# Ledger of designs, part 4: VHH binders against q9m2c9

Target 1, 358 residues: q9m2c9
Amino acid sequence: MACIVEDPQRAGQSNETQIALISGVPDDISKSCLARVPREYHMAMKCVSRRWRDFVCSDEMCDYRNEFNLAESWIYALCRDISGGVFLHMLNPFSSRRSWKRINDYPYIPMREGMGFAVLGKRLFVLGGCGWLEDATDEIYCYDAAMNTWFDVVPPLSTKRCYFACETLDGKIIAIGGLGLNPNAKRTWDIYDPLTRTCKSCSDVNIVPEMEDSFVMDGRIYIRGGVGGSSTAVYSASSGIWERMDDDMASGWRGPAVVVAGDLYVLDQTFGAKLTMWCKDTRMWIHIGKLSQLVMKQPCRLVSIGNSIFVIGKDCSTVVIDVENVRKNKMNGVMVCSSIPKTWDDDIDVISCKSVAI
Key: E = the ipSAE of ESMFold2; O = the ipSAE of OpenDDE; V2 = 0.75 times the mean of E and O plus 0.25 times the DockQ between their complexes.

## First folded at step 1 (VHH)

Design d14 (framework vhh_8dlx_2; at its last look DockQ between E and O 0.04; V2 from the best seeds 0.00; counts 0 for: pae E 11.9 > 2, grease 28.7 > 24.2, SAP .709 > .668, placed apart)
Fold by OpenDDE, look of step 2:
Structure d14 (fold): chain B 358 residues (1-358), chain A 118 residues (1-118)
Amino acid sequence: as target 1 above (358 residues)
Amino acid sequence: EVQLVESGGGVVQPGRSLRLSCAASGFTFSTYAMHWVRQAPGKGLEWIGNIYYSGSTFYNPSLKSLVTISRDDSTNTLYLQMNSLRAEDTAIYYCAKYSRTGWYFDYWGKGTLVTVSS
């Protein structure tokens, strides 16, 4: 059930003779053709006609592109500048001219901290947070990557949250723990379904306080919190319960984490920048390599596309690591990485980053 | 009760470095943005910079090259490293906690005096 913000203007569907998408071509063929156009040209496509715009922005377009394996993942970063303003930045990693672009100003909530950032389908969600003038909020904002527009406030979280873990699992957004006016919020999680616009709140004493980091692997949500990240927990959707995380696994979780092709990678920033991988078979952390401090501006966030890890630091400085190549070259050395330089002179803090495939 | 206690101030010669500390208590330190502010004699308050809970730092552009802010959440301590001090850096330096509920500093330390003199 698409949040059809019923544009009240759709009432006047006058019998306007359905102008063909492409003159002289059946619409099904036209749609197939349009779906094959690279994502970088979708903005231009939206300018051709209203029908083109509507199709390009439709879920149908996404379905076609997925069917034909044409979906392209772009990286989106929620950023904060020196003024405290929050902005969305975008990177096309496949472009010959790899550069970050500022997409839009955060429409309604300047200077929030402790926000959640999640992706479902072609949509990005900014959840909760603390405003400069407000305590924890339950507000959810949605950005459609195909439309390149922010939506108005969607139905809120069940609980006001700030500095919470936010993950996507099984088509739902999971908001875990955090701070708020309600002291009990620390031991609760919300399951938000954007399709049904419903939010369910649950509680579990095993939820760790003071969330620091989270990731999803093998259908489970891993969370870390407490003083110095001393506490970990794992949620299984199948059981619906939170359990203690394996101590061996937890011991190596000392930085931002990302899952690539089912494997867990962690960037340990304690003494430089070390990429480590969790080996499920041996139940050991394996050292993969070191990143040069010259190319990385801490603090960093991680996002994966395919077999590549994007390390995104201050000013959106980006390092790309191909994990397949690194695994093959078991050299205890400096990882060969490609870099995308910062494009702005201003200090930008990367709050969170996600990829969206369209 | 929230307490912020600055330390490390004193008299230093021009060109020297100084590290200030702020010990925090009475709140969950690791979840708040912390700031350094200074006040020179006869002048208004000047914002130096801040560090967010994520560890990200922002600085006054006029001071960026001369200062580094860091935090140790395990000890609830905020730091200000100052390098190449000048006479104009003479001021009372304050540690301040930013409020989550307003655009203001809800708690201040008593400050520590830094005097840069030959």
Scores: ipSAE 0.011, ipTM 0.264, lowest interface PAE 9.2, mean pLDDT 84
Fold by ESMFold2-Fast, scan of step 1:
Structure d14 (fold): chain B 358 residues (1-358), chain A 118 residues (1-118)
Amino acid sequence: as target 1 above (358 residues)
Amino acid sequence: EVQLVESGGGVVQPGRSLRLSCAASGFTFSTYAMHWVRQAPGKGLEWIGNIYYSGSTFYNPSLKSLVTISRDDSTNTLYLQMNSLRAEDTAIYYCAKYSRTGWYFDYWGKGTLVTVSS
């Protein structure tokens, strides 16, 4: 259930006698105790009382958990079902009985092509995109993972975009390039700060207009786009300057990318699925392993948690690869450490995946 | 009409302490979370910390040992105590009210300038 009316910041609670969170215990101590409860029990905690529900849904709960180093990263997959409806699936990677679970909040979100998907704190953002009969949009949708609800009103991007690079850096969402009816959209980027609800637009004539993929590494946004994904660019947010990508590094970027402990991994999906790692020391790509087409349905999405790469197939079937030993020993032929099957009978398509820490 | 007015800024020597105040009016101050945010010259906004209506405080980890946030609900005043000031603390300091809905800062003060120089 949504934490709406009883939220003091949202509902503006005033002049009401507060019920103690835990009888006989000061609220500050009670909040400290509640924040230490593992994330899997947070839904059950919301059923104890309105005060517990309000606290569990609050930014205050997340602030306590971050201070105590208790935040747990769970995986969220933005999916489309057979009817074209958009929804979220969630995976708790810390559970011994790992399985994908569908989020039951079903607000209407139009299914669009080339949407951006970004995460800031406990919130997921869906940005932009275009339809078959619709030009690019500037609409933004926000999902709060602690409340398990979608926000109805989020200020839009400054520019309508689809097929653009969308990354989070320094507490902001950065939307770079893409397509739109306005030709200047191809050479602009938006810096969206959801905390202030402001969107700053920037422009540069050297931006690659058609974006296919991107990743963040060492405070920079790496972008791949253009015909056959052959054009690359690097944006440095700290300097506001566009840099050239290492040509050797760019030559191996042939599929979805993920950064694990400062190292770049790419799943080459050209002929099957081959996991490769960029070795900064030697400036060469290292072959890690190959995944079976029978196990993984392309296109795959990658999410990292700790030293593990979660390879999420089109149908949400997931393969988990532990890369700790690869990083330490530079070993070839790393084995898949586990798999998580799809549980639904109907076909679904995974659009994008992100991890959210609470 | 919501108003937030910061005060207490000025030129201060390195290593000294400074306390900023924010006088709030036009809303029920005691029921809202309040935040401090700063902007150094030529830099973006940097979140300092917040205080919830319950009195719970949370800080930017890089600043946690150097700052303390407090509030006086009887006078509708928010405070930021800063200790061991460094040249890098030179910035415009803003107090901000967190929105009742939409989870953003709906009102900001005009800011107060703190300059740390010898």
Scores: ipSAE 0.268, ipTM 0.693, lowest interface PAE 5.2, mean pLDDT 81
Fold by ESMFold2, look of step 2:
Structure d14 (fold): chain B 358 residues (1-358), chain A 118 residues (1-118)
Amino acid sequence: as target 1 above (358 residues)
Amino acid sequence: EVQLVESGGGVVQPGRSLRLSCAASGFTFSTYAMHWVRQAPGKGLEWIGNIYYSGSTFYNPSLKSLVTISRDDSTNTLYLQMNSLRAEDTAIYYCAKYSRTGWYFDYWGKGTLVTVSS
């Protein structure tokens, strides 16, 4: 089944489209200059003119910044408050006053669990989910981080699902397995392509259900089916084939995972918090250090930016681990980390975190 | 309020079998994986195994031939069958519910003591 991905319902036309972006400068040169402005100033740039706003929010600017290695990654946390409302917090990790900011313009998303959260380009997607009294849904919500707004209409998934693996690979969002009214949801995955506005459903009778977590590394999606790692699989988009995960690698995957510069890190929260790294050369998990429970409110999510792992706990309490620096510290397994204060909002659960590069 | 209540512990002679039960309430038991964990005197916690809502079971490799985990979703009850008990199996046995979103055990029973004594 085909899905419509893009919503061009932008209000506002102006005669400013005939005006040069910068007086006396060809537009191609002007765009090159504007694209080099640091992201923290992009909100101010949107106030200069309608043409500037349209360019700052455009795929063209985002693509230019990515292509020329100018993109800056900000962290977005999908959160739930005590009323069950779902919303986003955002963190600019490069600002001198690093603090979480609530995104004020969000749609009412019904109380849901097991939602997918994925990023593609400048856009964040919230997919599926279910409630205690409600079955799974196929609904998708899309937030554009350059425009700072939610799309009005987003085509749904092909299959209603919750508690599924959700990752971005090769310009597409892949939603894998999970629970739902469809008895075969466990054996399917949806491939959501925003460029063609399509959503394809694939199946494989041999896929073992019980998918609970995932990460992307080296062009492949790694998934696991629970504690112990005995139900693990690897998806390769180039071959379309599901493979078994390396048993030694799977054995150490006992918590949230993140990839930093091609190296896999896992925070094992079972009976405490311990950061480990997979060393492919030796096929061994290397103990990096412990994260003191006194500095974090569990449960935790991981996001990487550069050489840093952001460990994000309840109320968005955040610890930043610089993996280069902690490797150089010779001590009794306790990591030296910086922190970012929790939000001042009441009782915020962090569902998932992703970074968006613009 | 989530509650987990273990039962069936006690003093058992080596070589015998024992079946532990865990009564669950306050959550939709049939949709959660359930786990057994034990703690021997003077040692840390040791994971025994789990059972998923699908019926699939996974065990600590060192215990695989000695234990069987089952569940009865109609009575919200988790079971641990232990065979060929040894003195080293003396421990407090806990049933636990794993957090789907937090990667830790968010609810534990009070435990039931199993003492294997000659």
Scores: ipSAE 0.000, ipTM 0.239, lowest interface PAE 11.9, mean pLDDT 78
ESMFold2 (binder alone), look of step 2: mean pLDDT 84; pTM 0.840

Design d15 (framework vhh_8dlx_2)
Fold by ESMFold2-Fast, scan of step 1:
Structure d15 (fold): chain B 358 residues (1-358), chain A 122 residues (1-122)
Amino acid sequence: as target 1 above (358 residues)
Amino acid sequence: EVQLVESGGGVVQPGRSLRLSCAASGFTFSSYAMHWVRQAPGKGLEWIGNIRHSGSTFYNPSLKSLVTISRDDSTNTLYLQMNSLRAEDTAIYYCARVDEYYGSGSYLFDPWGKGTLVTVSS
């Protein structure tokens, strides 16, 4: 028989199904009202009753919030501490007091090199990786941002991989190439669908070395790898076609990349830190601004929310750049910057960053 | 049919160790994450920890230093090793397979074992 087990921190919550979500109000109107509550209060709402918790954690709540244009993108940073433990830091960019907060009260996740980090809907996925004494793994860990907790029932990848390209496209996670004991890893890509709990393996790709970076733009996955990032490849998941990257475009990919409203931005770290944008119309890179290496700790990660780029340093110190004027003018613009201090955790390293909209 | 059968419970003195076993049948044991859960008299269910198909273990932080979970896929057996037992560890211990995770820090377990009673008394 199926039983619901609650953790010790939620002792005292009602185990009974309530007749109505809000007394005297039809459930459809109640759900509409609950969906309009700002995301910062969703944890408190989950403590009201099991029915409220069920709704707040449901896809139905996400559907309402998307329909009302109320979805808030929060930033999640996958970090490693001194002990080699893996954990998440979270930033609410809509908070009046912007600060990174560590997500605690979760199972220990082992630190691995070359892990993939991906987002699908309200869930974060940590995939694959390897260690000094551990060959590549097929393990997947899933964090649900609406539930604020880790799933322990996640099907593995079909192929053990590390140092692979990991992107989301068309509701699926696509893991391309990388290293593993199975020589097929270099010539394969996996399409993982967590909804159906299936992992489809595809083959017929050129052998690619370690992947350093990737991004999704215009329905294609762009990959950079090899010695000094000298090798590039473009994959169209919908057509299954591999193509060559524009040489001029590839020449400017010298650091972490992010796509904002269909435009590619790269933090060029070759000689200092320069934010650059690929101009499709002219087929040229334009320089937007410079960031001080004395303030930003490299390596940096980029996340976009709306018209803003969040440049997240190794220690989680963050610079926010507004690129709306750059997009509008596409020649020059006024860059608006703000800053968010590093986390209060000692000696952390940011591995990867993603945004999750709820 | 899917079956989980716990064993190894009994009366034990405070400060001693005890190992519980769970024999699984009717499914591909090696493909599933397995959990240990307990229920003390008059209290709710408390999650102890789990072990994934790969052997990776995760524990309730309040219990991590006191318990170890292991598995033997060749015999379809799950184990819970408990050390430094205290009176508050008196409970019925269940093994469970998780098919669905529900709510923040909540799990929907199916199937459940029948349980084994551990009594810690002087």
Scores: ipSAE 0.000, ipTM 0.335, lowest interface PAE 12.1, mean pLDDT 77

Design d16 (framework vhh_8dlx_2; at its last look DockQ between E and O 0.01; V2 from the best seeds 0.00; counts 0 for: pae E 7.6 > 2, grease 24.6 > 24.2, SAP .695 > .668, placed apart)
Fold by ESMFold2, look of step 2:
Structure d16 (fold): chain B 358 residues (1-358), chain A 124 residues (1-124)
Amino acid sequence: as target 1 above (358 residues)
Amino acid sequence: EVQLVESGGGVVQPGRSLRLSCAASGFTFDDYAMHWVRQAPGKGLEWIGNIYHSGSTFYNPSLKSLVTISRDDSTNTLYLQMNSLRAEDTAIYYCARGGKWELPRYYYYGMDVWGKGTLVTVSS
């Protein structure tokens, strides 16, 4: 009898599906068109077809938008309400009217303090934390900003920790020091790789024992502990080594920090809100200006988009500082800024803020 | 000497309201987060809620609608307002000092100074 042989299927190739993204248009051209649609309309695009949904949510779309300088950074705030509930707010800073929008609370994030908050690609991670009478946890929650959904299952940290430094570097999330059931948490860090879903625990006696704040600059993680920045350290992922932070640089780090175009900015809130910048060339802190205390309530968090610093306080009240324009238009030592209204719900504290570019 | 003294406890009928006070001394009260915790007979400690130096409050979700925490920094006094009391609210109520605003954030973990407690008995 004659043999009947079907051609083998090819996965991930151009003929995997024969349905065009746009009828009568080659897929390469269609992808170019779809990738140029402003991010605020991406949710609607996901409703057009399975192929549109898959492309809008894909790494290919994100990569295309980044390659052609089309990516838009939206701000996500990890918040706590009066009941102790933890949730996310989101802000599209490019909208004609800018307002904060609450993201669905499912799954429920337990009432906790000292959680880490990190961004890797299109995903947000909430890590660890503790209750006031509860020990630290190793749990991780992950939100995908392109899919607008929480993941069902996320592998945990290697070490239970709270009140720790948490940063993203070299494609990995690094949770540094803090408190927990492990008495050595102060001198350890977890390296979480979300692609391999693995977590590696490391230790080094040079890690400062008192954690307060952190930032990432020039491929390094900077950590501050103690009042007045008396305990500082710098981690280089390329070398895997912890070093002491430059004393002159550390001396001005007295509040939340953010990096704009390679320059470090700090909002010093000890005697009001002063914005300062570390000048690499002169190795000096430069006073940029003062932000009125009446504009927003502490504590404040900082996130940057382009040349703008977003200062986010209680109830998500927000002040936007364009650092280039502020240097040119400062009046009477007070920075001229724009603002974004607080949310309608009162008594919301902002734990941490990050941006996600898609 | 750092000291916390609770008052306002006693025997109350079910359905009534009660306000507890905690007088603080020996430290800069308005720099610290403050907590209320209770312990019912034969049970462990139950966190009721806190109030930060900023005035922001957080509550145990199981008690949220039943309690209100406030502070008066001019008199160094912490308050707990309890409404619609039930027999299950019978407990020793403690105030406790939390973290200081000026210290590193990780010092917010836990409670370092406790009062002696005040007994609330809800019985008909």
Scores: ipSAE 0.013, ipTM 0.407, lowest interface PAE 7.6, mean pLDDT 79
Fold by ESMFold2-Fast, scan of step 1:
Structure d16 (fold): chain B 358 residues (1-358), chain A 124 residues (1-124)
Amino acid sequence: as target 1 above (358 residues)
Amino acid sequence: EVQLVESGGGVVQPGRSLRLSCAASGFTFDDYAMHWVRQAPGKGLEWIGNIYHSGSTFYNPSLKSLVTISRDDSTNTLYLQMNSLRAEDTAIYYCARGGKWELPRYYYYGMDVWGKGTLVTVSS
C-alpha cells in the first residue's frame, strides 16, 4: 500500500481553520460564493490565504461547482520537446484571447511511446508505454488540474502495456490490449477503479493488438487497430461483452474520431482532410467540410467542448469547428471555423489531448 | 484500529423509508468527509453521496430527491436516510471514509476505509 503524504506546512496551519473564509460571512455562504468565481481566477484565489488555497484545491469546491453547473472544460495537451522532456500545455477555450500556455510544474515522467492518457474528475493520468531499450511499463503518473501539481505516488496497472486503447467510462479508466513483455497482454484489459483504488484484469480473444484510435459512445468503447487500421472492436462496459462494429460505420473511420453530443465525427485524412459525421438514422457518412492540409500537422488529435470540435495538430496549432447547425439537422449550413496559432515554443510535439472540467 | 460498521439494513416494503447508520472508530471522525456507496446484485458500485466535515452534502443527481446524508460528530456516526424505496434500491450499502477536512491530499481521490456493508432488501 502506498503512503499518502500530507503537506507538513499545511498541517502546521490547522489552527487557521477557525478563522472565517470571508470576514463577517458564514463559511457555507463563503464557499458558495467562492465556488462561483470563474476558473481563470482560481490561481489568484490560492494566493489569498492558506484556507482559500485549501478550499480551491478541494473536492468540496469541485462538488459545489458541479452542483451549480459552473464547471469549465479546459484542454490539456501532453507534449514532448526536442530533448524528450514531457510537459503539459493548457488552453482555456472561454478566454477572449485563446492561446496555449505551458504548465510550469516539472514532472519526472520518462518520454515513452504508446502511452495512455486519461481524465478522471479533475485529474489527468499518463499510463504505460515503452522505450527503445525499455519493455512496456505498468507505471501511472497523475496530474491534479485544481492543484496544478503532479502526484508523487500512483498505483500501477495490473499489466505492462504500450500502444493500447485508453478511455474513461462510468468513472473508471479502461486500458485495452496493446503490446507487452507478456504475450497475453494483447488479449487482456485492465479496469482501474478510483473508488476502490483497484485494477481488475480481464481477457477475451476478440481484443485487437496495437491500437491506433478509440472513442466512447453510448456506453461503449470503439477501437480501431491492427495493420493499416483495418480491424475494429466494440467493448460494452455495462455487460463486459465484446461486440462487432457496424461495417458501414467502420468503413468511414479513416482518421481521428470524436463524439459531440452523442454523434460521431471523424476527420477523414485519406485524401485531404475532410470532417465527416455518422448519421445513425440513415446509416451513412455525411461530409461536412474540408480543412486545408497546409494548416494541419498530422497526426491530429480531436477534443470536443460543447458544440465545438478542437482539431489539434502535432505542433499544437488548433482549428476550432462549430458543429451546432449540423446537430440541429441543418445539413445545408456552413461550417464555422476559427484558428488558434501554435505555441511560441519551437520543436514541440503533441502526444495526446484531453479536456478537464473544473 | 480504524474501522467503520454499518447497521440498519433489513427487509423493507416498497414505498417506505429506512435510515442506515455507520459507526466510526479509530480516527478523528469530525476531520473527514464521509461517503455512502451501494452495490446492487450483479452490478458495480454506485456512489450515493457524501458529507464534508463542514456538513456540506453532495448527492448522485439520480438519487438527490430520495436520500439525505447527515452526521453526528459527537457520537462518530454517519446516517443515510432513504425515502420512497423501490425494488431497484435492493443492495449492500457501504459507508466509506473520504478526504481530511480542507487539507489538500496529494494522492487522495478515492475512499481508503470501507465498512463491510449492510444489506437492504426491498420486496413486497
Scores: ipSAE 0.225, ipTM 0.675, lowest interface PAE 5.0, mean pLDDT 80
Fold by OpenDDE, look of step 2:
Structure d16 (fold): chain B 358 residues (1-358), chain A 124 residues (1-124)
Amino acid sequence: as target 1 above (358 residues)
Amino acid sequence: EVQLVESGGGVVQPGRSLRLSCAASGFTFDDYAMHWVRQAPGKGLEWIGNIYHSGSTFYNPSLKSLVTISRDDSTNTLYLQMNSLRAEDTAIYYCARGGKWELPRYYYYGMDVWGKGTLVTVSS
């Protein structure tokens, strides 16, 4: 029962003529105008007035921006420092001064390991995890990227999980497998629907118990786990079942994976850092290029925006690969990359990276 | 008690129009965003669209041309106008309460109150 604490203070403000968002301009037009302001200025906008703040932070603002195709994707990294503290870093990839910024507004992300990280709309979710003294948890934390604040209460997972696969599919967060479960529960997944605020638990024998990696492609969730990543499975929301993954495809999945424009890319970190692509037509993995170890500190995570792959390593050292250029220039294995410097903080491990479009 | 009650459902022929109503009670209706959601037989929930307290409306792109959402705050009523109905539009239609226009708890993804739904059957 989410106690909607009705703020008693609003009882008296009945007749205050709602001050126009912009003086002399109808609110609908004002909203349209405000929605067109680039994301980098949204923080400043929130300082203009309470009404501006409220609008900028609103879901309505996001809906306007989406409708106008103005949403801008920023990268968020869930990170752990040497102290075990968990925090978010943010990167605006469109900035001329691309730099990672630590989000300081959450004082109490528990020192947890094995957390899931998911994005729905303008919200980031941190799910589950385990602490030194705590078994797997079912807790979910939500960060609103527009508000730049953490939510106090969100419904928990149906099952306590740590070191599980976490993906978003069809507006739902899917938490798959993990540790901390009864042996019989290792082959379970949760479907968390933030729309209905419900979580459903399901089971399938094809779910691998020890999750290493996952990605979403063509409306399906791919998972890799088991001893040495030897087991793979594919989930379809339409069927609600897990199937065995294609062996040829599975064979090349040897690192972090990301889907760009419908194509699967994997950073094979077995011998250096090799970017490979799965060719659906030939059913073969194609070598795209090799990344220099000098610019990338392992372990790395991948996130895509548009046609770009962001390879994010230790201390949030980032290499940006334009996949379109790579495809066009068939260049003999040399990838043209840009780099984003590491954060000021040292010894930061990147747990997971996601993009949020606002 | 907070309640939403859908009405206007029934059997309709293909190509016809139908208007659904949702009567809200037990809360300050004009402070909330309202949503329409439907569930076809054997399928999951599909979001149709919403209307904010300001009157701004947003729709599922797949349904945008076929539906119009409106509200009457004086009567605490939400409406869904559907045009050119097809067999595929057969579903239970739900109205749901979305976020209140107050920070920090404005939820697009948080429909906390649902009606019981009204069945719309499109059949020749």
Scores: ipSAE 0.705, ipTM 0.897, lowest interface PAE 0.7, mean pLDDT 87
ESMFold2 (binder alone), look of step 2: mean pLDDT 83; pTM 0.840

Design d2 (framework vhh_8dlx_2)
Fold by ESMFold2-Fast, scan of step 1:
Structure d2 (fold): chain B 358 residues (1-358), chain A 121 residues (1-121)
Amino acid sequence: as target 1 above (358 residues)
Amino acid sequence: EVQLVESGGGVVQPGRSLRLSCAASGFTFSSYAMHWVRQAPGKGLEWIGNIYYSGSTFYNPSLKSLVTISRDDSTNTLYLQMNSLRAEDTAIYYCAKDRWYGSGSYPFDYWGKGTLVTVSS
């Protein structure tokens, strides 16, 4: 991980803080202009000056882009190499040459099972997990997608966890249940607030200790797990109330899940690979289309951007499914597919995937 | 130019309280976590604690009940409140600006020249 250390005898950053971002233009107008530049050019903008770099990397720029509906979602895949190291691959879905690119900043995160992967604003978080020689960890690692660099130290979880549900909701990371040596871990959840850098711990007897999958929809966290892999639970973060999941809805949750514009999609893997959508109006699962298992390497991860679902195989081979017609009409639509080839790296495995909007 | 200037040190009697100040300039103070570290005569550096831009604090567990760190972003000033001072607290106290990545031992990129606190009867 790259460390930026300023020489106190050199006048780099301090000199630039007193200079206008764009000569002859007020800073507020300049920031509006810079915030409208497409994300693919942000790396080049960082090379113009320290003030441009600082602004491009700032929450202020991300807020401007969100306010003006300019934010672009890129896909980040957390991968493991043959040596057990973890690293990120990134995909710009707006690029004319859609291809996975390795991020050249290796965290010294050991390969762990059951790690949480969460996105909050421009930052990716890797939380918890367990290893062959360790039971569970409370370590958190943070990657800043605007700077393309890892933060080495963030405050740890209050409880050591692996195989837990990890989601973001209302500007917070929520880590629910999982396995750990702490007797309370299995029936607890932690709410990590990055603004205050505090972790609030809660408990409830209805928590499923071992989690396999989760998703956020309509202000709730849906969790699937348990000894048989068929137990479900629903958490309302705003009220702290645990709810029961609709049995008909739960019966169709047989693979990785993703929410697109408020609708739940599941890649049902019980008999091949079938994309299905939960229709709230009829309370039935609608079949969207079938994917060939010969082309996709399971386990697959799902990420949504706009009207598209990105199905990412374990080798980063990706199939892009356009669900616009289904979303607009809540009907079975013709599945429109394109593909993005796997990376040239040998023996990589995709651990988790998230989109980050900047 | 980044500058950190500690003040408030001096001779203090055992059992008394003391507040140290650190005046910061040359950077956006409100955007950075700040640290307090100390060095007793003939010994290594000891991390006391830090305060994030949000006001959240983390302390050395051995010192947690004895110290409080606070900040005033309007005046670019960091504070260390120390209670129940003992002879073992005799040290030079340093204010330090957090290093961007916070990795490794003492994750700070700039620190002041220090202020001496002597606890003696």
Scores: ipSAE 0.000, ipTM 0.132, lowest interface PAE 17.0, mean pLDDT 76

